# Miniprotein binders against q8h113, part 2

Target 1, 357 residues: q8h113
Amino acid sequence: MVIYHRKVVFTYVRAKRFYHFLNIEMVTDFKSLLPVIDISPLLAKCDDFDMAEDAGVVEVVGKLDRACRDVGFFYVIGHGISDDLINKVKEMTHQFFELPYEEKLKIKITPTAGYRGYQRIGVNFTSGKQDMHEAIDCYREFKQGKHGDIGKVLEGPNQWPGNPQEYKDLMEKYIKLCTDLSRNILRGISLALGGSPYEFEGKMLRDPFWVMRIIGYPGVNQENVIGCGAHTDYGLLTLINQDDDKTALQVKNVDGDWIPAIPIPGSFICNIGDMLTILSNGVYQSTLHKVINNSPKYRVCVAFFYETNFEAEVEPLDIFKEKHPRKETSQVAKRVVYGQHLINKVLTTFANLVENS
Key: E = the ipSAE of ESMFold2; O = the ipSAE of OpenDDE; V2 = 0.75 times the mean of E and O plus 0.25 times the DockQ between their complexes.

## First folded at step 1 (miniprotein)

Design B2 (at its last look DockQ between E and O 0.01; V2 from the best seeds 0.00; counts 0 for: pae E 13.5 > 1.5, pTM E .373 < .8, other shape alone 5.218 > 2.5, unsure alone 68.965 < 70, placed apart)
Fold by OpenDDE base, look of step 3:
Structure B2 (fold): chain B 357 residues (1-357), chain A 82 residues (1-82)
Amino acid sequence: as target 1 above (357 residues)
Amino acid sequence: STEEQARKKIDEMRRKLEEAKKLAEQGDKERVQKMEDLITYLEDWVRELEAKGDPTDVDRLERLIRFLEQIIKRLARENGLE
C-alpha cells in the first residue's frame, strides 16, 4: 500500500520542478500575460462533497476568479490528460491534413451529414472575412429526434477520417476526457462566482452539448494572414490544444492590446464563452481573440467547446443574480436559445459554402 | 446491459438519498442547511435519471452515489451515530 503514494509524489515534484524550470526560463521570454493555473488540487477534490472547504481548491478557485475577471483566458496545467494523448491528437491531425485533397473530400461536410465533416480552405468566414484554414467540424452525436426539428439539421454521426485508421477511437477518447475536464473546471468557476460547485450542472446544463473544431492552418509567406477572424466563443468553456512550435492565437486584453497566447507544451489554453458571460450575470466577460497565420509551416489546433444543453434557454442564474446584482440595462439579460443560435451559425456558414462552391 | 446497470445505480441512488434525508431530518437545522443545496441537486438528478433512463450516465451515477455516501457519513458523524 505505501509504495503507490511515493511514485505519485515523485512525478508531481518532478513535474513541478520541470514546470518551475520551464517557468523560470520560459517566464523570462514567455511573458505570456495569460495566467497559468495548476488545477490538480481542484481535480483531486472534484468528487468530494466538502471540496469548497479544501485549501488547495480555495487557491485554485481564487486563480480562476482572477483569470476570468481580468482576461477570460488562462493556461491549464495539472489537468490529468496524458501528454502522449495530447500530442497524438496533434500528430494524427497533421497526418490527415497532409493527405491528398481527394482523400480529405471523402469526409466532406454536407447537409445530409448533419453539417459534420471536412471544410476546405477558404470556406469558413468570420465577420464577413474569409478565414485561411481548413477544418473538420464535429458535434456531440444524438439520437434522431432528440432535439426536435431544430436539432434535425445536425443529426448524424461525426465524419471521422479513415486515414489514419485509429483517428476515430483516439478522438472519441479525447472528447470524453475534455468533457470531464471542462465539467471540473466549471465546478471551480461556479465556486469562484460564489455558488455551489454544481451551478453549471443544473437542469439547463446537466446534458452539455459540445462542438469540436479540428483546425489546420496552412503555411503562409505573407504577413498578417487571418487564420481565424476576431470573435468571442459562444459556449461555456473552450479547451485549445495547439502545436507547441508556433504562436498564432492572439487575445485582446483589457487595455485593448492583442497579446500572443504562446504555446506551453502539455497545457491547454482555456477561455470562457458568451453563455458563461450570461449565466454569470455578466461577471465574467468572454474575450475577443483571433488567429494570425505567421509561419511558413503548417499549424494544427484542436478546439473543444463545452456548451450548454442543446435546448437551453440561457439567462443569468438566480444564485449569481443574487450574489452579483446588476442593473437590468445590461445586454447580458437577453434570453438566448443555444441550439437555435448554433443552427443559425451552421446554416449561415453553409450558405457561404454553396455560394463559393 | 448498460441500461440495466444504470437502472441498478439509480435505485441505489434513491435508497442513499432517502437515507441521507432521514439523517438530515434528525440533525441540527444549521448543519442541514449546508447540505440542502446538494440534497436538492441530487433529488433533481435522481428524478431526471428515473424519467430518462439514459445508460450513458453510469459514470455520473457512480459519482453521485459517492457524494450521497459522503453526505450520509458526514450526517451520521454529526448526529453522533458514529
Scores: ipSAE 0.006, ipTM 0.267, lowest interface PAE 10.4, mean pLDDT 81
Fold by ESMFold2-Fast, scan of step 2:
Structure B2 (fold): chain B 357 residues (1-357), chain A 82 residues (1-82)
Amino acid sequence: as target 1 above (357 residues)
Amino acid sequence: STEEQARKKIDEMRRKLEEAKKLAEQGDKERVQKMEDLITYLEDWVRELEAKGDPTDVDRLERLIRFLEQIIKRLARENGLE
């Protein structure tokens, strides 16, 4: 307990000093800067009967509510995942992307590999413009037939680099921790929406899906090179582990201004996706964001996407319709089947890889 | 089997919950109803595990069982049950 408390205080002090070094105030207007949330009080109580009544939990839940309403993006500290693991994931990812192209192609993304694997620089387009990044795409592994005919498209194991050799084991450990962290943050979000901690757990049926993109952005000597065009994430919750020494991620605020998501060492950036917008009845909005390559240094970013059950019919939850009735000017999708939506996105993105009959 | 053990634990929790309900305040009765809804969710999940036996589902079920056990113990303690 004492060690845990000291680690949380140290992480908070690091974040506060970093903001001070940049001449930016930590206590800020969400319109101008992304909020920083220490979730350690939530994690300490997330399995307790009285978590909703705990003063520390109430404070964290209030911060989550404001962040999700005002921006839909925030930094998470006090999450309990070691700095060593967070950094090693990025270090091993750098090593992979530094390999010759021929080595990276050994795990190339194909339809027969379940759309899992390495994607080369410049294959992705956003709003008609080429994205300057390479990536490894991963999905939750599942047994053949588990998700019916729809899920057949994504069947098969993830393709992991053989170099560095420890990469697969490291990433599988990391994914497990990100999955648990995402579940616990979502309990706080459920409370923030005025529900119980387990509203989503009761509605997610039993087995949440996940998607992960491991992304490399090549260094550039010119300004305004698009690394990833403006988009929203389509899932529930995203955890972003980005390099500490490059500022490239930009988030669009409620006033239409682009806010830089300046890295905070040891933190995750967390944002909400389109499915959470639907489930919350439009209370929380998925926010447009983009990546601009503005540095001669190579940048990595590991994005973990926490999702509903694959077969979930995603529509506004009754409890949140009652607590948060829609305004006439609000736009919320009425119903989406998550798995079908994901497959449609995958097939559209990788249409050029589809085998002819 | 794990499914049989989970079923037995859910049944045990339901019995403890029924005892706690007899002694609960109005606010506690509302909380008890929410816990009963979670137990119903777990029962549905055990039924589905019997169909396919997914290891991931088993791990998650064990975590939820532990969570419910803590909640039921707290409710019993607050109502003077031992």
Scores: ipSAE 0.000, ipTM 0.330, lowest interface PAE 13.9, mean pLDDT 78
Fold by ESMFold2, look of step 3:
Structure B2 (fold): chain B 357 residues (1-357), chain A 82 residues (1-82)
Amino acid sequence: as target 1 above (357 residues)
Amino acid sequence: STEEQARKKIDEMRRKLEEAKKLAEQGDKERVQKMEDLITYLEDWVRELEAKGDPTDVDRLERLIRFLEQIIKRLARENGLE
C-alpha cells in the first residue's frame, strides 16, 4: 500500500515537472516553436467563482499572457474535445472535397444562399495573389430580421454537404464545443489582461457571432505554393483544426521571421484576432500568418472564428484602458461596427470571386 | 511494443542531437543542451511506463514524441544536418 502511494505521488510530480518543462522551455528557449499550453486547469475551474485564485488557473493564465504578448499563437491541449471528434471533422471534410466537382457545386455560394457554401479552387485572392484552396464558408445562423437590413443578406441556413450524410450533425456538435472552448480560453485571457474572468462576456460580447471556413488544399508537386496569403484574423480568437501529417501554416513572430506551426495531433492551434487587439487596448496584437503548401497530399484545415456580437461597436474596454494605458493619447481610435464590416467583407469577397471565376 | 518503438525513436533523437552539438554556435548549444534534458526525461518516462503498463500514459507519450520528432527535424534543417 505504502509502495503504491509513493509510486503514484512520484509519477504525478514527474508529470507536472515534464509539463512545466514543455511549456516553459519551448516558449522561452526555442523561438522556432509555438508555445504549448495545457488548459485543463483553466477548464476545471472556469465556472467557479474562485477560479482567479486557483493555483492551476494562475499558471495557465501566465502562459496565455506570455504567448499572447509574444507571438499571439499557441497550441491548446487538455481542451476536453475528443481526438475522435477532431479527426472525424477532418475525415468527413476530406470525403466532401473528394466528391466530383458537380456534386460540390450543389452547395455553391450564391446571394440567395446567404453567401454561404462552396467556392472552387483558385477563385480566392489575398493581397492580389491567388489562393490555391477550395472552401465551404459557414456563418452563425440567426432568425430572420434579428440584425435588421444589414444582416438580411446573410440570413438563411448554412449549406452543409448532404454527402457524407452525417456532416451537418457532426459540424453543429463541433461548433458548439468550439464556441464553449473559445469562451473559456477568453476567460483565461481576460485574467491575463488583469480583468475579471468575464470581461469578454459583456453586453456586446456575450452572444458571439462565429465564422467557420472549411478549407481544402489540393496536393502540389511544386514547392512554396500559396494556399492562403498572409493575413490577420478579424475576430477575437481562432481555433484551427488541421491535418497532422504535414506542416503548411506559418506564423510571423515578433522578430519578423516566418516560423512553422507544426501540427500536434489532438491539439488546436489558437490565435488572437484584430477585435481582441482593439478590446485589449493594444496589449495583445493579432499576428500575420499564411499557408504555404509543399505537399503532394491533399490537406484540410477547419478554422473556427470566435467573434463579437454581430451588432458590436468595438472599442477598447475601460478596464484594460485603466490597466494598460497608452502613451499616444493624440491618436483617435477608430470604432469598428463588427456586423457592417463583416457584411462589407462578404460582399467584396463574393464580387471578387465572381470577377475571378 | 509501443514502449520499445518509443525508445528506438528517442535513441534516434539523441543521435541527431549529438550531431547538432557538433555544429552549433554558442546560442545553439544552449538549445541543444536543453533538448538533452528533455530526451533524458523521455527516456526515464519510457522506462517507468514499461514497468507500469499504463496505456493512457503511453498514448500521451507517443503524441509528445511525434511533436518532438518534428521539432528535431526542424532544428536539423536549421543547422544543416540533413
Scores: ipSAE 0.000, ipTM 0.206, lowest interface PAE 13.5, mean pLDDT 78
ESMFold2 (binder alone), alone request of step 1: mean pLDDT 71; pTM 0.631
ESMFold2 (binder alone), look of step 3: mean pLDDT 69; pTM 0.607

Design C1
Amino acid sequence: SPEEIKKLAEELKKLIEEAKKLAEKGDPETAKEVLELAEWLAEFLKMAIEEGNPEEIKEAAELVKYIAEVLKELAEKGDPEKAKELIEKAKEILEKAEKLLEES
ESMFold2 (binder alone), alone request of step 1: mean pLDDT 60; pTM 0.443

Design C2
Fold by ESMFold2-Fast, scan of step 2:
Structure C2 (fold): chain B 357 residues (1-357), chain A 92 residues (1-92)
Amino acid sequence: as target 1 above (357 residues)
Amino acid sequence: SPEEALKKLEELAKEAEKLAKEGDTEEAIKLLEFALEWAKEIAEKGSPEYVAEILKLAIEVLKELAKRGDPEKALEKIKELAEKVRELLEES
């Protein structure tokens, strides 16, 4: 029964959040669920040279290792970003998507705008199927010519709504905090893989790129409407700030079952991307996930994608090849130039956009 | 610190009471068991006076469980709680 199901979910979410306040992990029989990690001990020591020996850091690192090996998805609490900011981002995003269509089209995504801006419901396709969502796509801004011919496709400023009036300033502040948080989580992940906190910094992250998708899912009164088709993320880490009222995100577990990512207020959902799979020598796998529109209520989700340097040649790091050798005789991994990979994905995804628009 | 642990134990007992009132007696019992284990750790650190206050709060949760859940289970937990209080007081 739906009423019973919602009661169990509500009670579970409250108990999970409370357990983490107490630094206690909880497992329920309500179905296999994503791990919840309080990263506050990691954040308190992430700039210390002795962070690897701190008991609190060691505990968080162990939890990160298990989450990344077993599922590739986890909730993050203790992240230091205020509930007010997290909620205001969602509230202003709702306000934008509630505007008349003509207002949203003022920042329409086009090739000439660097594939930055508003995309209408049904413009995005995943594996040949139309996704039932609208979005604002944003990328780290950079000076013309900085990333050569490859980067030319994404040149230009992000297009921000003028209504709500404070939206641009709010989102830029939020992006900066998400960038810092992602950097600090990766220091913990580096330790989890058996390296120093700084293995990714320098060559891979001296000038990290980022992508952000601000997504609106329209309310539906029919079953199994695909909001976003099954995919993995391309980058290092994704931070998801989603509405708390309805479960829509589904994560594929190692057994091939889809697990609901039940919202926890004030948390981020964090997942690993394809670049981190390569850099870790396959120790951490990027996990398939999808979004099902399952409610008559409009839902928003703000997804921040933390990426390598645009020009980075991504291949397994030597230290992680040594610590985590592959079972296969071939240790040669496919090398990926991140920026080229991103541009190929953008051009494929938006192939239907009209030239000269 | 003992003071921070005491605050966390009080919050655990209050959450257990809330779950019991909502009809989730098994989860409430689990949280109460966690409170008892943490109370033991506090006592072992030389703060037995804090244990009595936490256990008193846990007893109130058990009374609520007795009203809403299985009275036999609640009585069994009350007996266990009383035995732990006795042990902790004897050690101080």
Scores: ipSAE 0.000, ipTM 0.165, lowest interface PAE 18.6, mean pLDDT 77
ESMFold2 (binder alone), alone request of step 1: mean pLDDT 63; pTM 0.503

Design C4
Fold by ESMFold2-Fast, scan of step 2:
Structure C4 (fold): chain B 357 residues (1-357), chain A 104 residues (1-104)
Amino acid sequence: as target 1 above (357 residues)
Amino acid sequence: SPEEIKKLAEELKKLIEEAKKLAEKGDPETAKYVLELAEWLAEFLKMAIEEGNPEEIKLAAELVKYIAEVLKFLAEKGDPEKAKELIEKAKEILEKAEKLLEES
């Protein structure tokens, strides 16, 4: 079954390139497959004042618009982050999770550590169900007092393991590149929504928070083991760097079917979060997704979440309310304080840590 | 050789154009199948070239030749049962190509 799905993804990616070569437009049903987008034309022009007029940018923007409207999930290639870095991040992450439990506990997640650090298998719950994974949780570091009383619970530095030795430096470099990549993809999404390239770089967005979860899923010899329960992401944009040899991520399509997100080596999976749904005035929807542990092999996944400013009061952007007016009956959250929402999620997820402290 | 690969790619491009012309002449189901087969073969050939696998390139050449024979038969308005037989044989060869990709 896994082998069959890999052939389908291979055929899909290569058929699109071949049809382009023949000057034929290929209609893709995103309900059955996740789209693949080469963003290299967007990246080449993302700092140019006239990027909106560039033919290559216009083509990428059209693909982003369709992917975000139809599915809210897509593969990104042509992103400029080296295969070596992408693979080394996963390799060092495997090395960390293979360490004895005593070593991993040296960076144990606690309230005193700002809810940053290692969480053991079974501590995390999604929609009342236990998730069968372990993780390292990281957040953008900030100076004491920067985010007022709301930010106090997340104050402090990220906890990094001393083994593998180079892990901290590697991950900090990776985070910087993911932050820049996310910002540049959002310039394309801004154009796709009919704005300027910089609509997501305004007052509420120009000092973006980020969250990163470094996740390990243990091998299983039984069916239906939930690695991570069905959820939407709550930020703007997520970049997923997953192991290439295991299919576990599933995305719910418009028809209610679960579609496997089969790994494409060297790609990121990118998806829309709840805050982008609000900011776009409901044009782009965050999509339910889950992880099923379905292999005897250990799987790692590094998920980078690009967010609003921490203290941002998130509401639909005026430009997108004008260009995409909603019917009166449409349900889109009218206003959310991002930092408070994040803290409420953290405290709910790790309630047991407070009681056991 | 690179020259043989280039000729194979050009032959495949011609087969795709012939399949399109056949669709225009009012046999849409058969033409659609042949077009889909030729498109799959084009992707298989591209991958075989990128991987540098002589066995895959040889199989791609065999598939191109077989598709050309199917198109020739359809153009001649031959026996429908023979057309079905040729299509099933093309599917078997496609399955072998997919298995070879899996093993690479």
Scores: ipSAE 0.000, ipTM 0.186, lowest interface PAE 13.5, mean pLDDT 77
ESMFold2 (binder alone), alone request of step 1: mean pLDDT 59; pTM 0.432

Design D1
Fold by ESMFold2-Fast, scan of step 2:
Order: structure tokens, then C-alpha cells, then sequence
Structure D1 (fold): chain B 357 residues (1-357), chain A 81 residues (1-81)
């Protein structure tokens, strides 16, 4: 065994433990680490007829399966979205949140604006506790009447900042790339579950809704300020583009420990949501996570949520019930009408904006 | 078989990313599998499926890379079972 340190000479130790040569320290348990998955072999073949049999795809699928069965959170690299775009999204978001409240309130979230736009610091609550963040909430745009009376609540265009001027065009490009990336990761997840590549592109999933939250967390000079309380995501798959110089996102592992999601530049953090738990027949579990403001620096996080069709009646897919049958105990198949649940969540979050009930 | 763990520390996130990519290239050169994980402000790279000879060569090359990039690194070789 070999122990190296840049400040000391080489030393070879025949041991099954890590040692820091300046300080001898026993290393414990790699189960507290989040996996990193290079999906470039998956993306290279995701539209090919031989996708399922490709050796590179099979290897990525195995890594996705392991990550989704274990912690349900992983880093994605090799995703093909440029570092320049990933960074510019965060840079322009910082510029917007640095503006005076009067400027940010020009795109304020209202019922008339379809609950799209800017929300002030402290408006959001998780489990009865105030979240110390501000945000821009965006949803897939759709034509008036497309989603009936339920969808009427979210009708209208997204509200984008006029400063920085290029923000709208940048974010629309980014959303398209995140949508395509999410679809392609789900092809790998479909194979991991033992289906075809296209099980998440069926009738209830072929016209996916999306939600995006662009979140700003104010700097703090004290530890453990809650930026966002513990929760699971509701959708299929989440892509997180977070600032590289601050560790704030924490993920709860199966042992009940909180694992820090330390930023890896140019990566996305990816996690599964409650709808994927239902569709997979409970094979993959959505995982509790939270954000703690632990830095005097302002932190930006752009979270893209890939969802089912708006009107989808979400229940376990037959193929995954067949391949992964559940034991008859406390676990019962759930049915959720996605759009109705989303609207209920929006209305409860922004109840103070409803003039009359 | 053996595996090599590389624990990397830096206040420069671009430098951490560069180090991870260079270690992945090095592992691919030897036909080794690589897995990257993160913990407590550090990036941990696993290189697995190695012969003892290849594990020592990878460890030596990673040390040189860390010295060239000015990175603090800990390298550990573990024997399977």
C-alpha cells in the first residue's frame, strides 16, 4: 500500500486504511459519498437501435441503477452542455439578484401572472419553517385552455428579468438543453429498470411538463441558517446547477446521515422525484434533501424539474409492476393526478397572494 | 486486484475539475475503471480493477500531476479482500 502527500516524501504502508502522513487518520465508510456518473457513452447511443446492447451504455445504465437504488442523488458529467453556458446562467442570475427589490418586483409573482415570477426572501415555508431564499419561478408555457380549468391557474408567459438584457434568451436555450438531457438520462433509467429505453416517453410522459426554480440564498455569518427545509422533489428528475464555491446542499442517505453535495464544476447534480418513485413501482426512492446557508457569500442554484404530462394520472407502469412486483404489506400502489397536485402545491405556497378564496 | 483512492483538496474548483479529468484520462490509459465521489469539501476518485504493478504506476503519476498543479492530495492503494 502507498501513502503520498505533496508536503512529505513517499511512504509505502501495507495496510487497509488511509493515512494522512502529516496526521495519521483512519478513514471510515465511503457510503457517505455521492457517486459521479459520466453519461457520455449513454448520450452517444441514446437514439440508436442497438442502444440497450452497447457496452458503454450498459456500463452507464449499471451506474445509474446503483445510484438510484442507493442514495437517489448523483453527479452527472459528460452531459454535453458547455461550461460557458452553465457558468453564464449562474453569473446572469447573480446579476439579477443583486438588483434593488424595486427592480426585482417588476416581475413579481402574482395570480394574474400565472404564479410565474419573482418571490421575495422569506415568502417560502417548508414544514412550518421560513426558508431564507428568494427565487424566480418558471413553468413550461402553454396556450390558453390547453390544460382545462386546472391549468388555468398557471396560464401566461414566464416573467423574465429585463436586466441583464440577454437573460431570457440564455435561459430559454438552457431549458431546452436541460429538457433534452433529462429525457436522455431517463432512457438510461428506463433500461436500468429493465424496460425499453422509451418507457418514460409513453402516453402519460410524451409531452413532459417542466418547472424551474432559480434560487438565490443570502450570505450569512452564522452556521445552520435554513435556506430550504428538508423535502423530496415531486417530479421525475431534477437537474441542479449550483455555485461552485459553496457547499450548501445536503442529502440524507439510507443510514440517516446528511451527505454534503460538494460542487463539482461543470457537473449537474441529479436526483429522482416522487413521480419516478411511483412510476418505477417503488424501485427508486426520492430522497430527502435540504439547503443550509453556511457562507457569507451569496449562493445561486438553478433547479430544473422534468415532469410528467400535466394531465397525467400517475401510477406504477405495468412493465415495472411485472419486473419488480411489490410484496403485499404497507406499500400500496399510489395514483396521483400530476397537474392537480402541482396546482394545489402552488396555491398553498402562495395562499397570501389569493385576494379571495 | 487492487484499487487506488485519490483524495483531492483545493480552494480552486476549476483546478479540482481539471485534476479529476486528468486522473480519468490516466486511468483510461491503463484500461482501468474510474469512479468519482465527493465528501466534506474534498473530491475522492476511485480507480479500480488494477494489478499491483498498474496501481503503483497510477499512484506515482497522480502524485506527479498533483505536484504540477499545486494540489494537496492523499493517495491510498487498497488490496481487494
Amino acid sequence: as target 1 above (357 residues)
Amino acid sequence: SEKVYVWIESDDPELLKKAVEEIKKLAEKYGAEVEVTVKDGKVLVFVKGLSPEVAEKIAEEVKKLAEELGLKVKIYIEEES
Scores: ipSAE 0.000, ipTM 0.171, lowest interface PAE 17.3, mean pLDDT 79
ESMFold2 (binder alone), alone request of step 1: mean pLDDT 76; pTM 0.710

Design D2
Fold by ESMFold2-Fast, scan of step 2:
Structure D2 (fold): chain B 357 residues (1-357), chain A 81 residues (1-81)
Amino acid sequence: as target 1 above (357 residues)
Amino acid sequence: SEKVTVEIESDDPELLKWAVELIKKLAEKYGAEVEVTVKDGKVTVTVKGLSPEVAEYIAELVKFLAEELGLKVKIEIEEES
């Protein structure tokens, strides 16, 4: 008889061992479990001119292709971002959301603040149902006038909490690392689609935008409380850094079943967004996912959204139309101007906000 | 043949469900019988018809999951009559 009662703290080394263990067992059930991909061979060669011919890159690319075709969600390990930084981001986020409302409201989201800042519990709705979460919304900062009248809506600096004091510097460092990681994963995805590593970087990612939502889900004592209703993400790739002690994220697989995204400490969850569906000519589909609050404990999740250039006209790339031709009736959306789409979503989401005059 | 009884507790119901399903799939892969009983956030999984090697593997897997994912587990291994 053996009894275990202990919280687990993961390191990259332990996550890599866990990956090896999961990879042995998960090879036989790709639809019921999210795949785990060690991208370290891709990162080691991502700036090399011959990366497409490297055996380690080819193996990672094959895994990315399978994951993006079969489920559109996967765990990423071997990403080079320290376990300490990943955990500190969540720790500082918990500290912020534990503050009294008067402190959190110091950075409240308003039109005047460029729709950047703190959003109270219950302000967001998905498919007509109230989402039980609070959040800090952040966007890539840009110079006044850079994106014309459309971009004016999002002008201004991100609002960062003064408590914890180190939060701004920590989050800015984290964003830079997530930006680089997303770019490098997308090079692998470009290869997976049969292009060069740089197919997206030419027209779509010369000056990529990003969005980040720092989300807090209050503890609940009742079942089936919606933290975030079923949706797809709008952009290219999402990197999710979620609390390790609570399972709340669920992903809809190709068979229509909801698959739990069990936290793997030290990993990111990565998923495909709507813009990547369009650019890939529908080869990779953005996947419906939701969050259910099932625990009396508070849960945080930091979602980083890697996006096209703000002014990109998003349509299927010619190379992927040639390599992956669709039937006469295409299911791919008509051309989308990314920045306009984003602004329309922001204004719709925050239509209830009133600017203090 | 061996019998493994695993009592699992977690305040994360989806993690608990995932762990139970993983144990069930491994047991079924090795031709074992699985019985599951659920009461008040505690799940008892009984796996029967295991070889000693597979019983040990399942026990080590459950210990690994407990240590890495924060599951509270109680494991008993018995020879079947």
Scores: ipSAE 0.000, ipTM 0.342, lowest interface PAE 11.8, mean pLDDT 81
ESMFold2 (binder alone), alone request of step 1: mean pLDDT 80; pTM 0.744

Design D3
Fold by ESMFold2-Fast, scan of step 2:
Structure D3 (fold): chain B 357 residues (1-357), chain A 85 residues (1-85)
Amino acid sequence: as target 1 above (357 residues)
Amino acid sequence: SEKVYVWIESDDPELLKKAVEEIKKLAEKYGAEVEVTVYTKDGKTEVLVFVKGLSPEVAEKIAEEVKKLAEELGLKVKIYIEEES
């Protein structure tokens, strides 16, 4: 038995004049949808002095608060990044992963390359389980010595494919836009938590680190092949750009059910990470999610992770301890050094490379 | 099993409501599961209708009937069919 995928697209003319709809509801006979948030009112005002008082911003902030409390995952539309750029990122990524292994191995991940570059299918493990994916791992580039002894492990430039030729410039442009988008979404989240727009732009947060994983999932003929095991993300906020034509990402809701993250063309999926859980004083929880390879088609997913400053000593922000005091029974990590946490995860994932170097 | 994804965009919310209700009736006729997500982008309202639990023949019939409905209502629609063994 072989799994097949067929896509049929039909386009028809519009019949009537415009008027805006305020109250169309999410309708489901089998409750399994992630919330969709148009952040364009937030972006229009994100640099304005009156941002917190704008009616459109207040409405988006309310939706962000609900999404972060109920699931910790949502779709973002109205983000201002062109459909062309979003699609070209995926198209060029498909082209790279279609290359022979010898070509992909030219940017092979190694300790001497600062754990930046290509990892082949089956090298990555999540919670002791082998992940059936290949990836390119990238990190914010920094000057030698900038992040002391902790950062030394990740020193060096990102390794970019030379084929497709335009890939490096495309991805660097994309990263800058994702960085700005993530900062602006966090302004909305800061307001949602009852702070100013700038609570995530303080001393230890105003020079944000970023991680990006460009992931390829091979086609499979068997059900329930693990593409990526169940995990939470460790940063503040993740933006996911996934292929439009297959469903593989699953999100665990508060009730313990796995919800499929059905692709919406031109959207990002956005989720919160472990550091945002700490900074929010446990108000927003990082959510378990996994990828199941259930398709004969190759799937691309580009995950951008917006982080604290590398050297940040991450603990609950005072404003959010005041606004949202913890119950004695609540368990939130009291303090984490972000850079050390990242390095520990990298070294654990690639322990075999350290011993075989 | 088969899944049908229907993206509908319009600046007329009454047309969108009518389209959604007709697709729900069509899914119910075939005993299929249905989910509807509604969102607004750039002043336009977009609707994603997801129909699942279908045979290949039923999925194609639903896609063709949704296509005819969109033509009748003058709506822009994109339809995607996903097949499994």
Scores: ipSAE 0.000, ipTM 0.199, lowest interface PAE 15.7, mean pLDDT 79
ESMFold2 (binder alone), alone request of step 1: mean pLDDT 76; pTM 0.706

Design E1
Amino acid sequence: SVKIYLEVEEDGRKYEFEFEIDSPEEVKEIIEKIKELLEKTGAEEVLVWVETDSPELAKELAELIRKLLEEAGFKNVKVEIKGNEVFVEAEK
ESMFold2 (binder alone), alone request of step 1: mean pLDDT 78; pTM 0.750

